# Miniprotein binders against Homoarginine-6-hydroxylase 2-ODD-C23.2 (2ODDC23.2), part 36

Target 1, 357 residues: Homoarginine-6-hydroxylase 2-ODD-C23.2 (2ODDC23.2), of Arabidopsis thaliana (Mouse-ear cress) (q8h113)
Amino acid sequence: MVIYHRKVVFTYVRAKRFYHFLNIEMVTDFKSLLPVIDISPLLAKCDDFDMAEDAGVVEVVGKLDRACRDVGFFYVIGHGISDDLINKVKEMTHQFFELPYEEKLKIKITPTAGYRGYQRIGVNFTSGKQDMHEAIDCYREFKQGKHGDIGKVLEGPNQWPGNPQEYKDLMEKYIKLCTDLSRNILRGISLALGGSPYEFEGKMLRDPFWVMRIIGYPGVNQENVIGCGAHTDYGLLTLINQDDDKTALQVKNVDGDWIPAIPIPGSFICNIGDMLTILSNGVYQSTLHKVINNSPKYRVCVAFFYETNFEAEVEPLDIFKEKHPRKETSQVAKRVVYGQHLINKVLTTFANLVENS
Key: E = the ipSAE of ESMFold2; O = the ipSAE of OpenDDE; V2 = 0.75 times the mean of E and O plus 0.25 times the DockQ between their complexes.

## First folded at step 14 (miniprotein)

Design y3 (from y1 with L44M; at its last look DockQ between E and O 0.78; V2 from the best seeds 0.79)
Fold by ESMFold2, look of step 14:
Structure y3 (fold): chain B 357 residues (1-357), chain A 114 residues (1-114)
Amino acid sequence: as target 1 above (357 residues)
Amino acid sequence: SPRLERLIRRARELLKEAKELLKNGDYEELIKMADWLLIDVKYMFFYARMLMEEGDLEAARRLLQLATELINLAQEIVDAALKLNPDSEEAKRLLEEVKKAIDRLEQLLEEIKN
């Protein structure tokens, strides 16, 4: 009898360090693992006039191109955001979710709060199926009236936890760093697509909206509990900061197989979204992923979504239509209005929350 | 060409927004706009170099002239931000980026002559 098991004793980062210690090239099944990309050469040069010619940048750009053409998910290391900040974000989020329910409700989602705030366990649905998580929904803040009647729904400040007291200041710092990191990764992706570094910093893209979902998954003793049903992300890029001792995220690869996204301490998981699929003229495809919980321990995931400008009418960028011409029957030529879609989703989600509360 | 016209239009639209913001923008708006102007300078430099390699020196010169307008306005906006917040480390950093952009512009203008 042949015994098979799916567990790896080491995290991906630990496995790489182990092989390096023995002076052996890492032996891995590349089709079964998500790429790990050290983006430090990109970041070192991303503000330079001649970044496109730098050998280190060229190497990172090649890795981004391959990852985005294939699975659309990759780990980023060498990103310059301190381990202390990454861990504190998760630690403070654990502390908030451990509070009594009545304390968490002080920041509950309401229409008056701009649909920002806390959602209790079990009120969220993905594709009609209940998601077993709780969350805080946060959105970029904007001046009253900036986005007309459509944007009025989402006006107002985010409702940050007051306990821990420093939560707001820490998260606002974190969001700025994630915004800058996402922009810099997109410069690499722009080069990978054959444009200048700055193709994603034009009129409809240079003042990006963002969404943050701060998610808690309760511990379970049943197998295959749905923490978040299968979906693609809507925006350009997602940065995922997750607990490092549990594997729950699953990603659908190009062969149609679900593969685990094993946590790598100190990394972000980065994935492309639907708007990037459109902007790239279909060269890069957003990827189905889901969260399936098998752990008896509580798990935190802080997801940062880098989006277009709120008012953007998103269509393939002309430079990428020229570089990557489509077959004439392609579905990628859709034009979408980001802000209208976002508000429709917010209102639908809230209606479901009320129905299930 | 359609490509050149799109490049010029992108820069002209940003210049228009920046001029309006200079009249009555707050510190944070001015800092953000200066950053956007300097990014579009890099965008102009990238395509100006591409046009020079293709031998279209007239088109490259048009982009560098537009970059000059972007740089000058970025300088004005950073100066306005410093009037509102004289101790700003971010505005001081942006002044250094303006200086680097001027140096690069002069280099590219010299390359076009030769």
Scores: ipSAE 0.834, ipTM 0.937, lowest interface PAE 0.6, mean pLDDT 86
Fold by OpenDDE base, look of step 14:
Structure y3 (fold): chain B 357 residues (1-357), chain A 114 residues (1-114)
Amino acid sequence: as target 1 above (357 residues)
Amino acid sequence: SPRLERLIRRARELLKEAKELLKNGDYEELIKMADWLLIDVKYMFFYARMLMEEGDLEAARRLLQLATELINLAQEIVDAALKLNPDSEEAKRLLEEVKKAIDRLEQLLEEIKN
């Protein structure tokens, strides 16, 4: 019995030493200004009844708490999604954006398609400024009429590229894995806030909505081209899979400085959204970020947004109000209907698409 | 405590929704409901353990009683899902999670007697 524990600890210590060696060598040259969190101890215990008492989980929870308090952005490693799948998603995304414009237009975004599909360069606006990217916008599919008149604007199937042919099946598998990963990270964040692991799995958060943006940033020969304007994310968590060879994402720190989020191969960049800020009773603040195109090479980014239930009326959770009491005067506790806000955001972003259709 | 009352209300609402779904739910709805019941069981076990450590054995027993009702209903729902799809790997996984929940319930009930 004792020998098996030593081999698992040795393989884990060797994997930690090799990941720590690869992380130390990559992190020694790259002063990662954002924390790197190995979540593998959390994932190993995510289904266990005693997960909150595990020393490895407690260590991960402490890292998540610091990251969410200090910067609202962190790298995730040890996440259990294969590097082959992560890389194949980026590769096939490059292949799609390399297609002739007429081929990309076969899946053109329209209001009648529930605002799902391909948007050309210059269609996206952030805070009234044009973004220098093209994208495929995807949303969780739902039955017609499921969300009444509110949901009607987003009704329809996702428009997946037909070239490459395997793109749909790959992305559906990827969405499932990102959904499970997001749920498990939120169990760690729930513990970090001093709740049970399951505070984000109540009625309001059952059957979570998701958004995915498959984004292509054209190569530029000019400095300071805005690929995506400065914003906060709206949901609970965002998982970013990006090209490893280009630094473009910028994160605003507490001092008001823009920090580059340098890519780490095999990692996700994870950030918290505005709904998590509300649910946490404002303990964890969503962080302002932007994308600057600064490479002559084409860059891809796949952003997965894990969100509340579509009909969720988002307010601070009672457990976090008890653990983290605020003075009543904080305007932060406004009840927000998630689906209504998402639709207002879509209609505002694509107002020019409706006028030209 | 206000916390215990919130947990009890949450569990009773879910039990009501689950009992309604057993009459007319499709396979996908049944699988989702079984997962939600098992999450609420894990929630009850977490707080029962905390209350036992605090010495509130009466409140802990009340949560374990609610967990028993949730487990029994989760089993009935998984059995109904397996009747609709006998080869479902998801339903088989949930059946194993029900067995683990029963074993954990028995362990906690033994700990609360000593």
Scores: ipSAE 0.750, ipTM 0.900, lowest interface PAE 0.6, mean pLDDT 88
ESMFold2 (binder alone), look of step 14: mean pLDDT 88; pTM 0.894

Design y4 (from y1 with L7F; at its last fold request DockQ between E and O 0.87; V2 from the best seeds 0.88)
Fold by ESMFold2, fold request of step 19:
Formats: C-alpha cells, sequence, structure tokens
Structure y4 (fold): chain B 357 residues (1-357), chain A 114 residues (1-114)
C-alpha cells in the first residue's frame, strides 16, 4: 500500500509539471514572440520609497530589461486603465472617421490651428511612399510664450471632434492616464538600466511633451498596402491602442525578421523610441516597425508618444554613461534638441499635406 | 565625487525653480512643483541609502540635508495651494505625501545616527 501511495503522488507531481510545461509552451506559441509583461506589481509600489527592493518590482524590472534589450516591443497588462475606456477611445474614433469628409475637414490641420487637426487619406509619406491612412494630430497644449519662438507655431488648442460630443473629455482623461502609465513604466526602465527609479524625471524630462496620433486605416481589397511606412518612434515610450488585426503592425526583431504585433485583449503594445536610445547610452535601441494592411476592415490605432521636455537637449544620461560605457562615435555625437526637431517635423508634414492636397 | 555633485545639482536646481514659483505661481503650477519636489525627495532618499550602504555617511547626510530643504519647500508650496483652493483634494493628497516624506527622513536620520 505504501508503494501504491507513492506511485499516485509521483503521478500527480509529474502531471502537474507536465501541465505547467505544456501551459508555458502554449503561451509562447500564442503571444507572437513578443513578451507579455504584467506591470501590476510595479504600479502597486511605484510611489513607495522602497519600490526598488520590492520582489514584485524586481521581477517586472527584469522582464522590462530583457524586452528592451531584445526587440524593444512588449505587451503591457495589469496597467490599471479600464477596458471600457480603451475600447471607447477606439469606438469614438471609428465614429469620427466614418463621418462625411466635409465634416472631418471642419477640424483640418492649418497653421492658424497650431498645425493640429485632421489630415485626409493619402497625404502622408514615409520614405517616399504614400501612407494609406487618415489621422488627427494632437500635441500637448502649453501656455502662450512658454517655449519661445520655436514653440510659437505649435501654440493653440487641439482640435477635438465635436461629434461624438464627449470626444474631447474622454481623450483628455485618456491622455492623463497614458502619461501617468508611461512615467511609471519608465521608473521600471530606469531601474532596469541601473539607476534610481527617477532618472527619467530630472530637469529635461520631468515635464514631458507628448504627441498623439489618432489614425484610421481604410480597409483594402489587395495585399500589402502600406498603412504606415517603416520607422522608429522619436520619443521615449509609445503606448499603442489598436483594433485587433494581426496583419497590420509589424515589428523588426534583432534577427532582422518582421513579426506581427497582434493586439492582445486587455493590453497596450508598448515600445521604446530614439530619445530613450540616446538617454540609455545605446543600451536600449528603438525598433523599426510598420503597418501593412491586408484586411477589408477599417482599423483604428491611437498612438500616444511620451517625449522629453519640449526644451530638452538630449544626450546620454551621465549615470548610464558610467554604468554602460561605450567606446564608439556616440560619445562625440552632438546633443539633440527635441523641440526644434519636433517643429521641423511638423512643418515638413504640413508642407507635404499642402503639396499632396 | 562627481556622482554626489550630480545628485546635489539636481536638487539645487529644482529648489531654485520652486522658490521662484512661490512668488508668482498659480494653483496648477504649485501642485505640479510640489509633486516634482517630492519625487526629488525620493531620488535623494534612494541615493542617500546607497551611500549609507557604501559607508559614506557624510555624503549621505548631505543628501538628507538637501531632502529636508525640498520637503520644507514642498510643505510651503502645498500650504500656498491650499490657501488658493482650500477644498483641493490633490493638495490634501500632497500634504499626506509630505507627512510620509518627513517620517521617512526621520527614519533615515536615525539609521545614520551612531
Amino acid sequence: as target 1 above (357 residues)
Amino acid sequence: SPRLERFIRRARELLKEAKELLKNGDYEELIKMADWLLIDVKYLFFYARMLMEEGDLEAARRLLQLATELINLAQEIVDAALKLNPDSEEAKRLLEEVKKAIDRLEQLLEEIKN
């Protein structure tokens, strides 16, 4: 009888380990080779004095470090932003883009509107190729005169759709939540790089600018239509809230292969940008990605870009130069001035809109 | 110590900005500055504890002295915000964060004491 009891216990333990192994295998098979990171332990402690020592935070920090050293793209779950809000943002955006063209033009981009507003399908180009999307361009609002002469052209309120009526209030709530979420993720990333949680909250980084592109991709009846050409993001961190279609967003991995970034319900897709590459002294590298449409469905993507301060002169942070020293030309590279670059991009985009109208 | 000077510079620069803001800042600016000051308190606490673990107690005391200045200024700014808006839930939340920062400061100063 003892032998029988030992065989039953062994079988149970073996079955449990096999079930665990199989469960792990099935998860990796379904997550499209991008990490899924539950950041709820980070968020639970991110305001605590002792967050860096919390075991849950340490675990999340390790996952962030691996993801940022590898592909630079990951799914974020446990982020605390409700599914209802995430879905309503997309639903209301669908409703706006479904309006007649003449109604959408009421908020078109103009110099008088601070280069904020609607752009029609097909006027945007990436690397000389037409992007088959329409969009609303939004930027952080700031007080007149705050950013001097270089910021003057971008002054003005965002042009929010009036239909649906609640669009502005919903989006302003969403932006605040995305700003807070991005900051808290960056505390984890700061720890991952070997600093305090607060290295991205210093003088040039604590009052972040942001950009939001509210993008609609028309349905297509042919393969491989370019919705958005290959690019890297300019800022620190991007949060992507998109409709579910695995053939749309593609990410270039470290092996040079394009892999799909399929939306996972309840998650954001999150990626690092060029300014984080600079600030980290090259430890993390921003990731090429593109949108290729193969679907007859209209698709919405709301991209929130967490940036530096507008006035920031961006160079590697001293702590990360010390912890991750380099011996190449990056040590002599000129500092990047964020606000000047943003304004140049805004003006170039508008000139292209006029040329292609 | 270049790293110690880096920590001190960050705190001193924010103190200068905060003192100027007290003279002419509106409610929203005051709330944001108090939040930034309390973040830099956490920054200084982090590195003060690191210096204590390394045995550099004099450098750690210097950071805690700066943290005291930031906490005091954050308290003044929160009080100014409450005068402008006595029912401010955000200012009341920041006052609680100031109290927590004071408690943590006292704990760290006791840990340094021989």
Scores: ipSAE 0.891, ipTM 0.958, lowest interface PAE 0.4, mean pLDDT 86
Fold by OpenDDE base, look of step 15:
Structure y4 (fold): chain B 357 residues (1-357), chain A 114 residues (1-114)
Amino acid sequence: as target 1 above (357 residues)
Amino acid sequence: SPRLERFIRRARELLKEAKELLKNGDYEELIKMADWLLIDVKYLFFYARMLMEEGDLEAARRLLQLATELINLAQEIVDAALKLNPDSEEAKRLLEEVKKAIDRLEQLLEEIKN
């Protein structure tokens, strides 16, 4: 009897090592599908007058152009945000989601809180399907009345967890760094589109709104549980900070296949949004993506969405119309008011809560 | 050219907004506006150089003239912010960026003469 158990355990450990090796080899082949871009040369020159002529910047710009054309997703390394901060954000997020439900409810999302705060599992819907995640929804804070009646729906402070106590200050620092990083990546993308570095810093873009979703995905014992339904992001850029030990994000390639976005420690996953598609005159298409919960372990993801100005009426930028002319009949010519879209999305999400409660 | 008018329009719109803010803006608004002005100065310098390389020196001079107006207003805004908060490291940083913008403007103006 004892010998049979050792053989089964050895075969299972060998099978697990072989599956781990096959997963690592498959993981290495899948890592090749999303480009890894070291942006450090771009960041080193981001404040220089002649940044567009720097050979290191030109190389990064060429990588950004390819990534935005081919897949709309890339890994960012050399981004200058400390690994300690990135990891502390994930650690503190785990600690929050591990709290008793009653403690999480102290920052419960409400209309009176400007739709800021904690949403329980099953509150979020994507394309009419329930998502298996919980989250803290954060938005850029603004003065009361700044955005008129449209902005009134989102008025209020962010509801930061009081436990862990350092969470607010940590996340405010993280938001600032993500904002600066997003701006600098967009300078590279602006060059890639054949403009100046500063095309995304014009009137409708120079005071960018931001959204942050601090997302917790519960562990699952079933395969293919939808953590977040298939969608495109609405804004300019998304910066994803995720757990390094779990592959859950899936990106749809040009062939229609779902590519796993395998975590790279110390990297952000960056993707382009629908507003960047419009602004680029449709040169860079936002990519459909989803989250599949494939781990029995809890997974966290912090998604930072760098947006247009809240009141921006988004249309293709004139420089990109000039560089990349399209037929007027293209759907990309639709003027979209960002703030109105955001409010409609928020209100729709909460209307579905009232109907299902 | 329509392209030149696009560059001019962007700068003039911001210049108008900045002049209005200088009258009644708070410290945070002033700091933000100074940063935006300096970004649009860099925007104008980029396109001035491009126009110089294209041989359109007159169009380049027009952009450098607008850049001069933006730099001067950025200086005034930073000075106003420093009056509100003399110990502002952010305002001091912006003052150094104004100086760099002046130096770059002088360089580009010399390149256009040659």
Scores: ipSAE 0.884, ipTM 0.953, lowest interface PAE 0.5, mean pLDDT 89
ESMFold2, look of step 14: ipSAE 0.881; ipTM 0.956
ESMFold2 (binder alone), look of step 14: mean pLDDT 88; pTM 0.895
OpenDDE base, look of step 14: ipSAE 0.875; ipTM 0.949
ESMFold2, look of step 15: ipSAE 0.883; ipTM 0.956
ESMFold2 (binder alone), look of step 15: mean pLDDT 88; pTM 0.899
ESMFold2, look of step 17: ipSAE 0.886; ipTM 0.957
ESMFold2 (binder alone), look of step 17: mean pLDDT 88; pTM 0.898
OpenDDE base, look of step 17: ipSAE 0.880; ipTM 0.950
ESMFold2, fold request of step 19: ipSAE 0.886, 0.889; ipTM 0.958, 0.958
ESMFold2 (binder alone), fold request of step 19: mean pLDDT 88, 88, 88; pTM 0.899, 0.899, 0.899
OpenDDE base, fold request of step 19: ipSAE 0.865, 0.837, 0.861; ipTM 0.947, 0.937, 0.945

Design y5 (from y1 with M50R; at its last look DockQ between E and O 0.86; V2 from the best seeds 0.87)
Fold by OpenDDE base, look of step 14:
Structure y5 (fold): chain B 357 residues (1-357), chain A 114 residues (1-114)
Amino acid sequence: as target 1 above (357 residues)
Amino acid sequence: SPRLERLIRRARELLKEAKELLKNGDYEELIKMADWLLIDVKYLFFYARRLMEEGDLEAARRLLQLATELINLAQEIVDAALKLNPDSEEAKRLLEEVKKAIDRLEQLLEEIKN
């Protein structure tokens, strides 16, 4: 009986040493790596009434606070989503983008489809510049008329690829797991801001909206090809699942330098959005980032955006105004209606689709 | 205190919405509302414990009384969902979470007496 416990501890210590060794060797050459956070202690306590007092949770909360203050980007490990599922999502995404153009057009994005479906290379614009990627745009589905005239622009089902056939069911499972993971990370961030775990689960954050972009970046033989222009994310949190063999994501640090976000196998890259900046009373700032295509090989990225409620009127939370008071001279972030901003962003990005339909 | 009034307002707004939904809500709406009620119970327990540590036992008792109202309504909503779908694993899970919330409420009420 005693020998089995030593082997499990040795395998866990070897896995921790191997992750620590990969972390130590990668940390030595790159002075400004994004922090890696094991959130497994937070997830183990996410349903407990006393989770805030747990020593493991307190350690994770301290890491989340530093990451959100210093850079607004971090790697997430110990997240509980299987490597098999994460890899299957990327594999099926490669298979879809390898299909003939005529097959991809079966799920073509249109205004009539509520701006859901496949967009070809060169349809996406960021800050008036054309992006060198193709994508499938997905949004949380809702009943017709649920969000009145504001929601009407996005009404309709998601257009899932019919090839491979299992793609819809795989992605619906993945969306559920990303939703649960995002909620649990936000409980840690809520504690880091000096609230309860449940500050991001009030009225404006119940029934959270989500956006997902399934993105394909073509191989390039030229330097400095913009795959996605420089921007901040709008929502609360973004979870990025990317190919492990290509560095393309660039993050702007506080000094104004662009840091490469090198892929870590089995990790998510997580970042904070503009709505979290507002809700935190500006304690955590969203970080400017871009994608540069620099590989001759095709690259995929699945970005899951965890959002507020669609009808949310977003302002700083009272608890965070009390904990982190601003000077009266700081322009209080203007109240923003999430759904209206999302619609304005969609209509601006796809203005050329309306003229050609 | 302004803090206590904010805590009470959040939970009372949800309690009002939940009482309205219990009259005409479908199965999916009932399940979501039960989950939201149990989250606001955990929210009230967190602040009740903090008020106990601060020595404000009267304010802590007010939050635990409000948590009792939310627990009772969560149970009624879960029971209504189980009538619509008796084999619902999600409704059965929420019923076990209601039991854990009752046990935690009893523990906190005993800690305030001592």
Scores: ipSAE 0.869, ipTM 0.947, lowest interface PAE 0.5, mean pLDDT 89
Fold by ESMFold2, look of step 14:
Structure y5 (fold): chain B 357 residues (1-357), chain A 114 residues (1-114)
Amino acid sequence: as target 1 above (357 residues)
Amino acid sequence: SPRLERLIRRARELLKEAKELLKNGDYEELIKMADWLLIDVKYLFFYARRLMEEGDLEAARRLLQLATELINLAQEIVDAALKLNPDSEEAKRLLEEVKKAIDRLEQLLEEIKN
C-alpha cells in the first residue's frame, strides 16, 4: 500500500458522504474514478522464469486487464522511478519554458534538425482547433542509414535545452527508465491478454521506437481553453508525467462521458494506444482524451510514447486472434507500417506549423 | 500445430540475426542481442512448460532443444562483449542470466525424462 492510493480512496468516500448530507447527487460516481494500480509486485518478478504464477503478479495482471477493458487509462504507482527525478524533469522544463522566446528559438524545430525541437504556442491544431500549448519534440536517435530513405528525415540528435546544463543527461536517464517501465507494464498486459509475458517482445516489437513531447500549457484567464484537442495516442503505451495541480486532462469512458484525470503526486498516468488496439485484436481500445485548461498557472506535461520498432508492419498478433477470434475493428483489420505513418505525421505537423506560423 | 510453428519461427529468426551480429557486432549491439536471446529463452520455457502440462512431450523437447541453441549463442555473444569490455556490469549481469537459464533448462530436461 502507498499513501496516495489510501488518500484517493479516503477523499472519494468523504466526498460521497458530503454530497449525501447536502441531499445532492454526487457529481461523479465510482465509475468515473480512474484505477490506481500498484505495479510493484509485477516489477519484483518481471525477470523471473515463473512470473506468471506469482500471486502478486496475478493480482496486478487482473487490475491491468480491467483498466484496459474499461477506460484504457490508469495511474501507476510502485513504479520504481524516484520522486526526485520525476519532479526534476518538470522543474527543468518549467525553467526552459520561462526563458525569453528568443532563447527558446535557439532549439527551434527545423528540417535540418531532423524535425526535433521547440514549437511555439499556437502552431499546433487538433481537429481544426488551435491547441494552446508550446512543446519540444524528441525522438529516439538512430544510426545514419539504419531506416533507409524513410527514416532519413528524422536522422540526427535531439535538441535538448542547454539551460539547465544537466537537462540532456537527466532526460536521457529518464527516457531509459520510462522505456524499461513501459516494457515491464507490457509484460503484465501480455499476460492479461492470455499470452506469455513476452508477446510484445517479438521481432517487430523488441527494439521499440519512442517519442517524447515536452509540453507547456500557458496559464489562462478564460474558462475551458483547449490545451490539446481530443485524440488517441498512436503507439502501444503512454506514460504521462504532469504537474501536480489539475491540468484538466479528460478521458472518454466506455459510456461516452468525459471524466477528469487529475494527477496523483508520484504517479504516472498511463494509457494504451492505437498500436496496442491492433496488436490485441481489438480486445483493448485506445481512448479519446483531451486537455481543457482553466488554470491561471503555467502547467508542464512530459509525455513519453512507447512505440513499436520503426520498421514494424503492425497487425494483430496470431495468439490474440486465436484467443479473441471475434474481435474486429477497423484498426484490427489492417496492417500498418509504423515508420511510414510516423514520418507522414512528422511532415504534416511541420507543414501545418509553417502554414500557421 | 500452427502454434508450435510460430514459436519455432520466432526463435529461428532471432538465431539467424544473432549469428550475423556475432560476426560484426559492436559492444552495444552484442549486449542488446544477448538480452533478446535470453528473453526468447524465457518465451520458449514458458510454452515448453505448457506443452508438458498438456502431455505433448515431443513438442516440449523441440522447444527445449531450440532454447539450448539460444542459450549457447547468448553465451558466445556475452563472452564476445566481455572481450570488448571486461569491466561491463551489463555483460556480467547477462552472464549470470545465462547461468540461470542453463540451470532452468537442465531442470526442465530432467522433468521430461521422468
Scores: ipSAE 0.878, ipTM 0.955, lowest interface PAE 0.4, mean pLDDT 86
ESMFold2 (binder alone), look of step 14: mean pLDDT 89; pTM 0.908

Design y6 (at its last look DockQ between E and O 0.63; V2 from the best seeds 0.75)
Fold by ESMFold2, look of step 14:
Structure y6 (fold): chain B 357 residues (1-357), chain A 118 residues (1-118)
Amino acid sequence: as target 1 above (357 residues)
Amino acid sequence: SPRLAERLERLIRRARELLKEAKELLKNGDYEELIKMADWLLIDVKYLFFYARMLMEEGDLEAARRLLQLATELINLAQEIVDAALKLNPDSEEAKRLLEEVKKAIDRLEQLLEEIKN
């Protein structure tokens, strides 16, 4: 663990001299400009009738509230998902992306595959700029017809790599654990907003959709290559499982500065999305973030997106409008159904993919 | 007060909508659907318990009693749904776990009903 502190300090200094954290004594502040939250007290009580009164839960809820009001990004430790699983997910993803291009194309995104599968390097754009990454897009599977004509385009099974053979089974286990973890963090966030633990488990939210992007950033031998352009996440909560030997993720803090999200081994990086901003009545703001690659080494990032129900019509929750009334509305009058927005994005992304084939 | 009535209506509406969905699912639901619905009903029981306890602390005992009566309906339906799931899969460990959660919910309900009498 001492070794981790020295490695983290060195990486931080190399990435940005602007920061003056060179002393091991300042490891927590230097290791992360983002909050590090041990959520184990929350998880220990998250199914208890009286969780809101538990002193440990109250402490975690306070930390979640401060993090979500500030930068909207934090590290999660004490999450109960094993280091072995977290690392194996990345190791198997490295193995797949190291395969010859023609092997990866066997699971290429097509309309027939429900727009699920592999995307080659260079076909994704953020704000009109090319993103230097490759990816596998996965979505929650649902029964034919469940979401009407709009959902029809995403029907079908995910296209999991067959090499390594155990990829599908491992990832399905991982997704279940990430879904449960996200729901439990959201119980803490619900309490932080002044509601019950279960405000994000009502009719339009209790059967969450999810998206997973399994992302590979090829190594580069030049500075400041855009791996993924600046954006906010659309959903409620994102869990990021990234390689720990390369700092590439940057987040925009409340002062307008880009700060590095230095990997902490065994942790998730967790951030809030646009739907949580709306649901909270603007109390929590989703945060711009980007991936800037300066490394000759290949980097994997597995991003799990916890969303609303597919059919959700997203607007501020009444309880949070009451608890946190706004003096002048800045909310748009019309709302897009979550599933319609997702499908529009999927179709736009695929159209660009076809044009850049 | 008018504000209390509005809050109570929102709480009740959430639970009543789930009750309606659960009653329909009980007629035709498969094992997996029944298990998922039982989980949702028990979450809404916790939701109602949370607000009932808050109302009790604020002295709004009649409103709290109304929420506990609604929670009783959710618990009873959850038990029916778990029983239906066990008929479809008698060896289900998940259904057995949910039955234990129903028992815990009943025990908590009894505690809250006793507290409200005092």
Scores: ipSAE 0.864, ipTM 0.945, lowest interface PAE 0.5, mean pLDDT 85
Fold by OpenDDE base, look of step 14:
Structure y6 (fold): chain B 357 residues (1-357), chain A 118 residues (1-118)
Amino acid sequence: as target 1 above (357 residues)
Amino acid sequence: SPRLAERLERLIRRARELLKEAKELLKNGDYEELIKMADWLLIDVKYLFFYARMLMEEGDLEAARRLLQLATELINLAQEIVDAALKLNPDSEEAKRLLEEVKKAIDRLEQLLEEIKN
């Protein structure tokens, strides 16, 4: 075990030294401050038994390891989701937010709807500050009582816009594709951490929960309006589909500086969450990020959050404790129940919705 | 090494727990539950194959054989579950896809069993 993992890790560590040189050349003309990763070689082998030995997979895994260590954010290209679908999701999202307020209220978020649906501007709070966005909040649907009394808070169907009529079917297709893409990226990350491709597909991880936020940011005539306050994402991975013509997402680098995440057409922005930090035994740290509204034009963003199982008791995976031993005193050793944290976040964010109902 | 033995026991425990859950689901599971379980079984087969190959390269053929034996049990149960799902929905493209993945898993198992004899 040690020698083969040393060969794979040495091939990955030797690849790490070699790949520090190759990352300079595939700078496409856009000086992206965040790494751009073509994952097509990983996707081409994602169902193969020998995927970990494929030279193209090894290259992608080396890029994922660097991105997750250095910044926790990267662009994903070669992801296999059609540009037509990605663009249609943004177009339909613009169309929804352009509707009269009374039409948007037909799918209003309520506690009785399991905190699913449309929230108006100023309902969302991040770290006690009001966010300047409106959104539709969606969660994976589940059978009543599946997650006990904790799960009851989120029970109910997603509230999809009825105009256009195809919006529901479009978004359900998009969710499926984002789920499959997230799984395959995590296979690459699992290899990057020195595990098998399947370390994130164990009992607590194999039936992933998901959250989706369909977000609209109003146009502003002032600089530095907070569209979404500074935070880390809680889950495993986030896939961001955003308007291509507006830079709003800011990522805090290792030096403590805010760097802009400039949109790349046809790409996702991908970032890691707090649960991946825990599972990795703190090897990959979730990165603080925020949204600044800085355009007079309306901006949309669809954020898909790939999560653990709802009832997952998240702790560092044994394989990653073995590969990346830490002193017990690290804050990363705290067991966290995903569903309980999600519910606490929802109830805290929407405390004012309960008082006004 | 003690760490290798502990890892092997974790792998074996994971697969045995899934086998137990799958055998129970085969009695009373609905179509969606059967499809999910077949997918999970095939993922754990791929997981066992990965570590079996690693053990073979390290020369631990006995430990590799134990994982391949367990993989055989998972494959057989995955086939039974897919067959049950196809009885419930004969036109299921997802069940047909999983049946092809079962066939690929059998072919890979046979390949690994031949490699371990040499």
Scores: ipSAE 0.729, ipTM 0.886, lowest interface PAE 0.7, mean pLDDT 87
ESMFold2 (binder alone), look of step 14: mean pLDDT 89; pTM 0.901

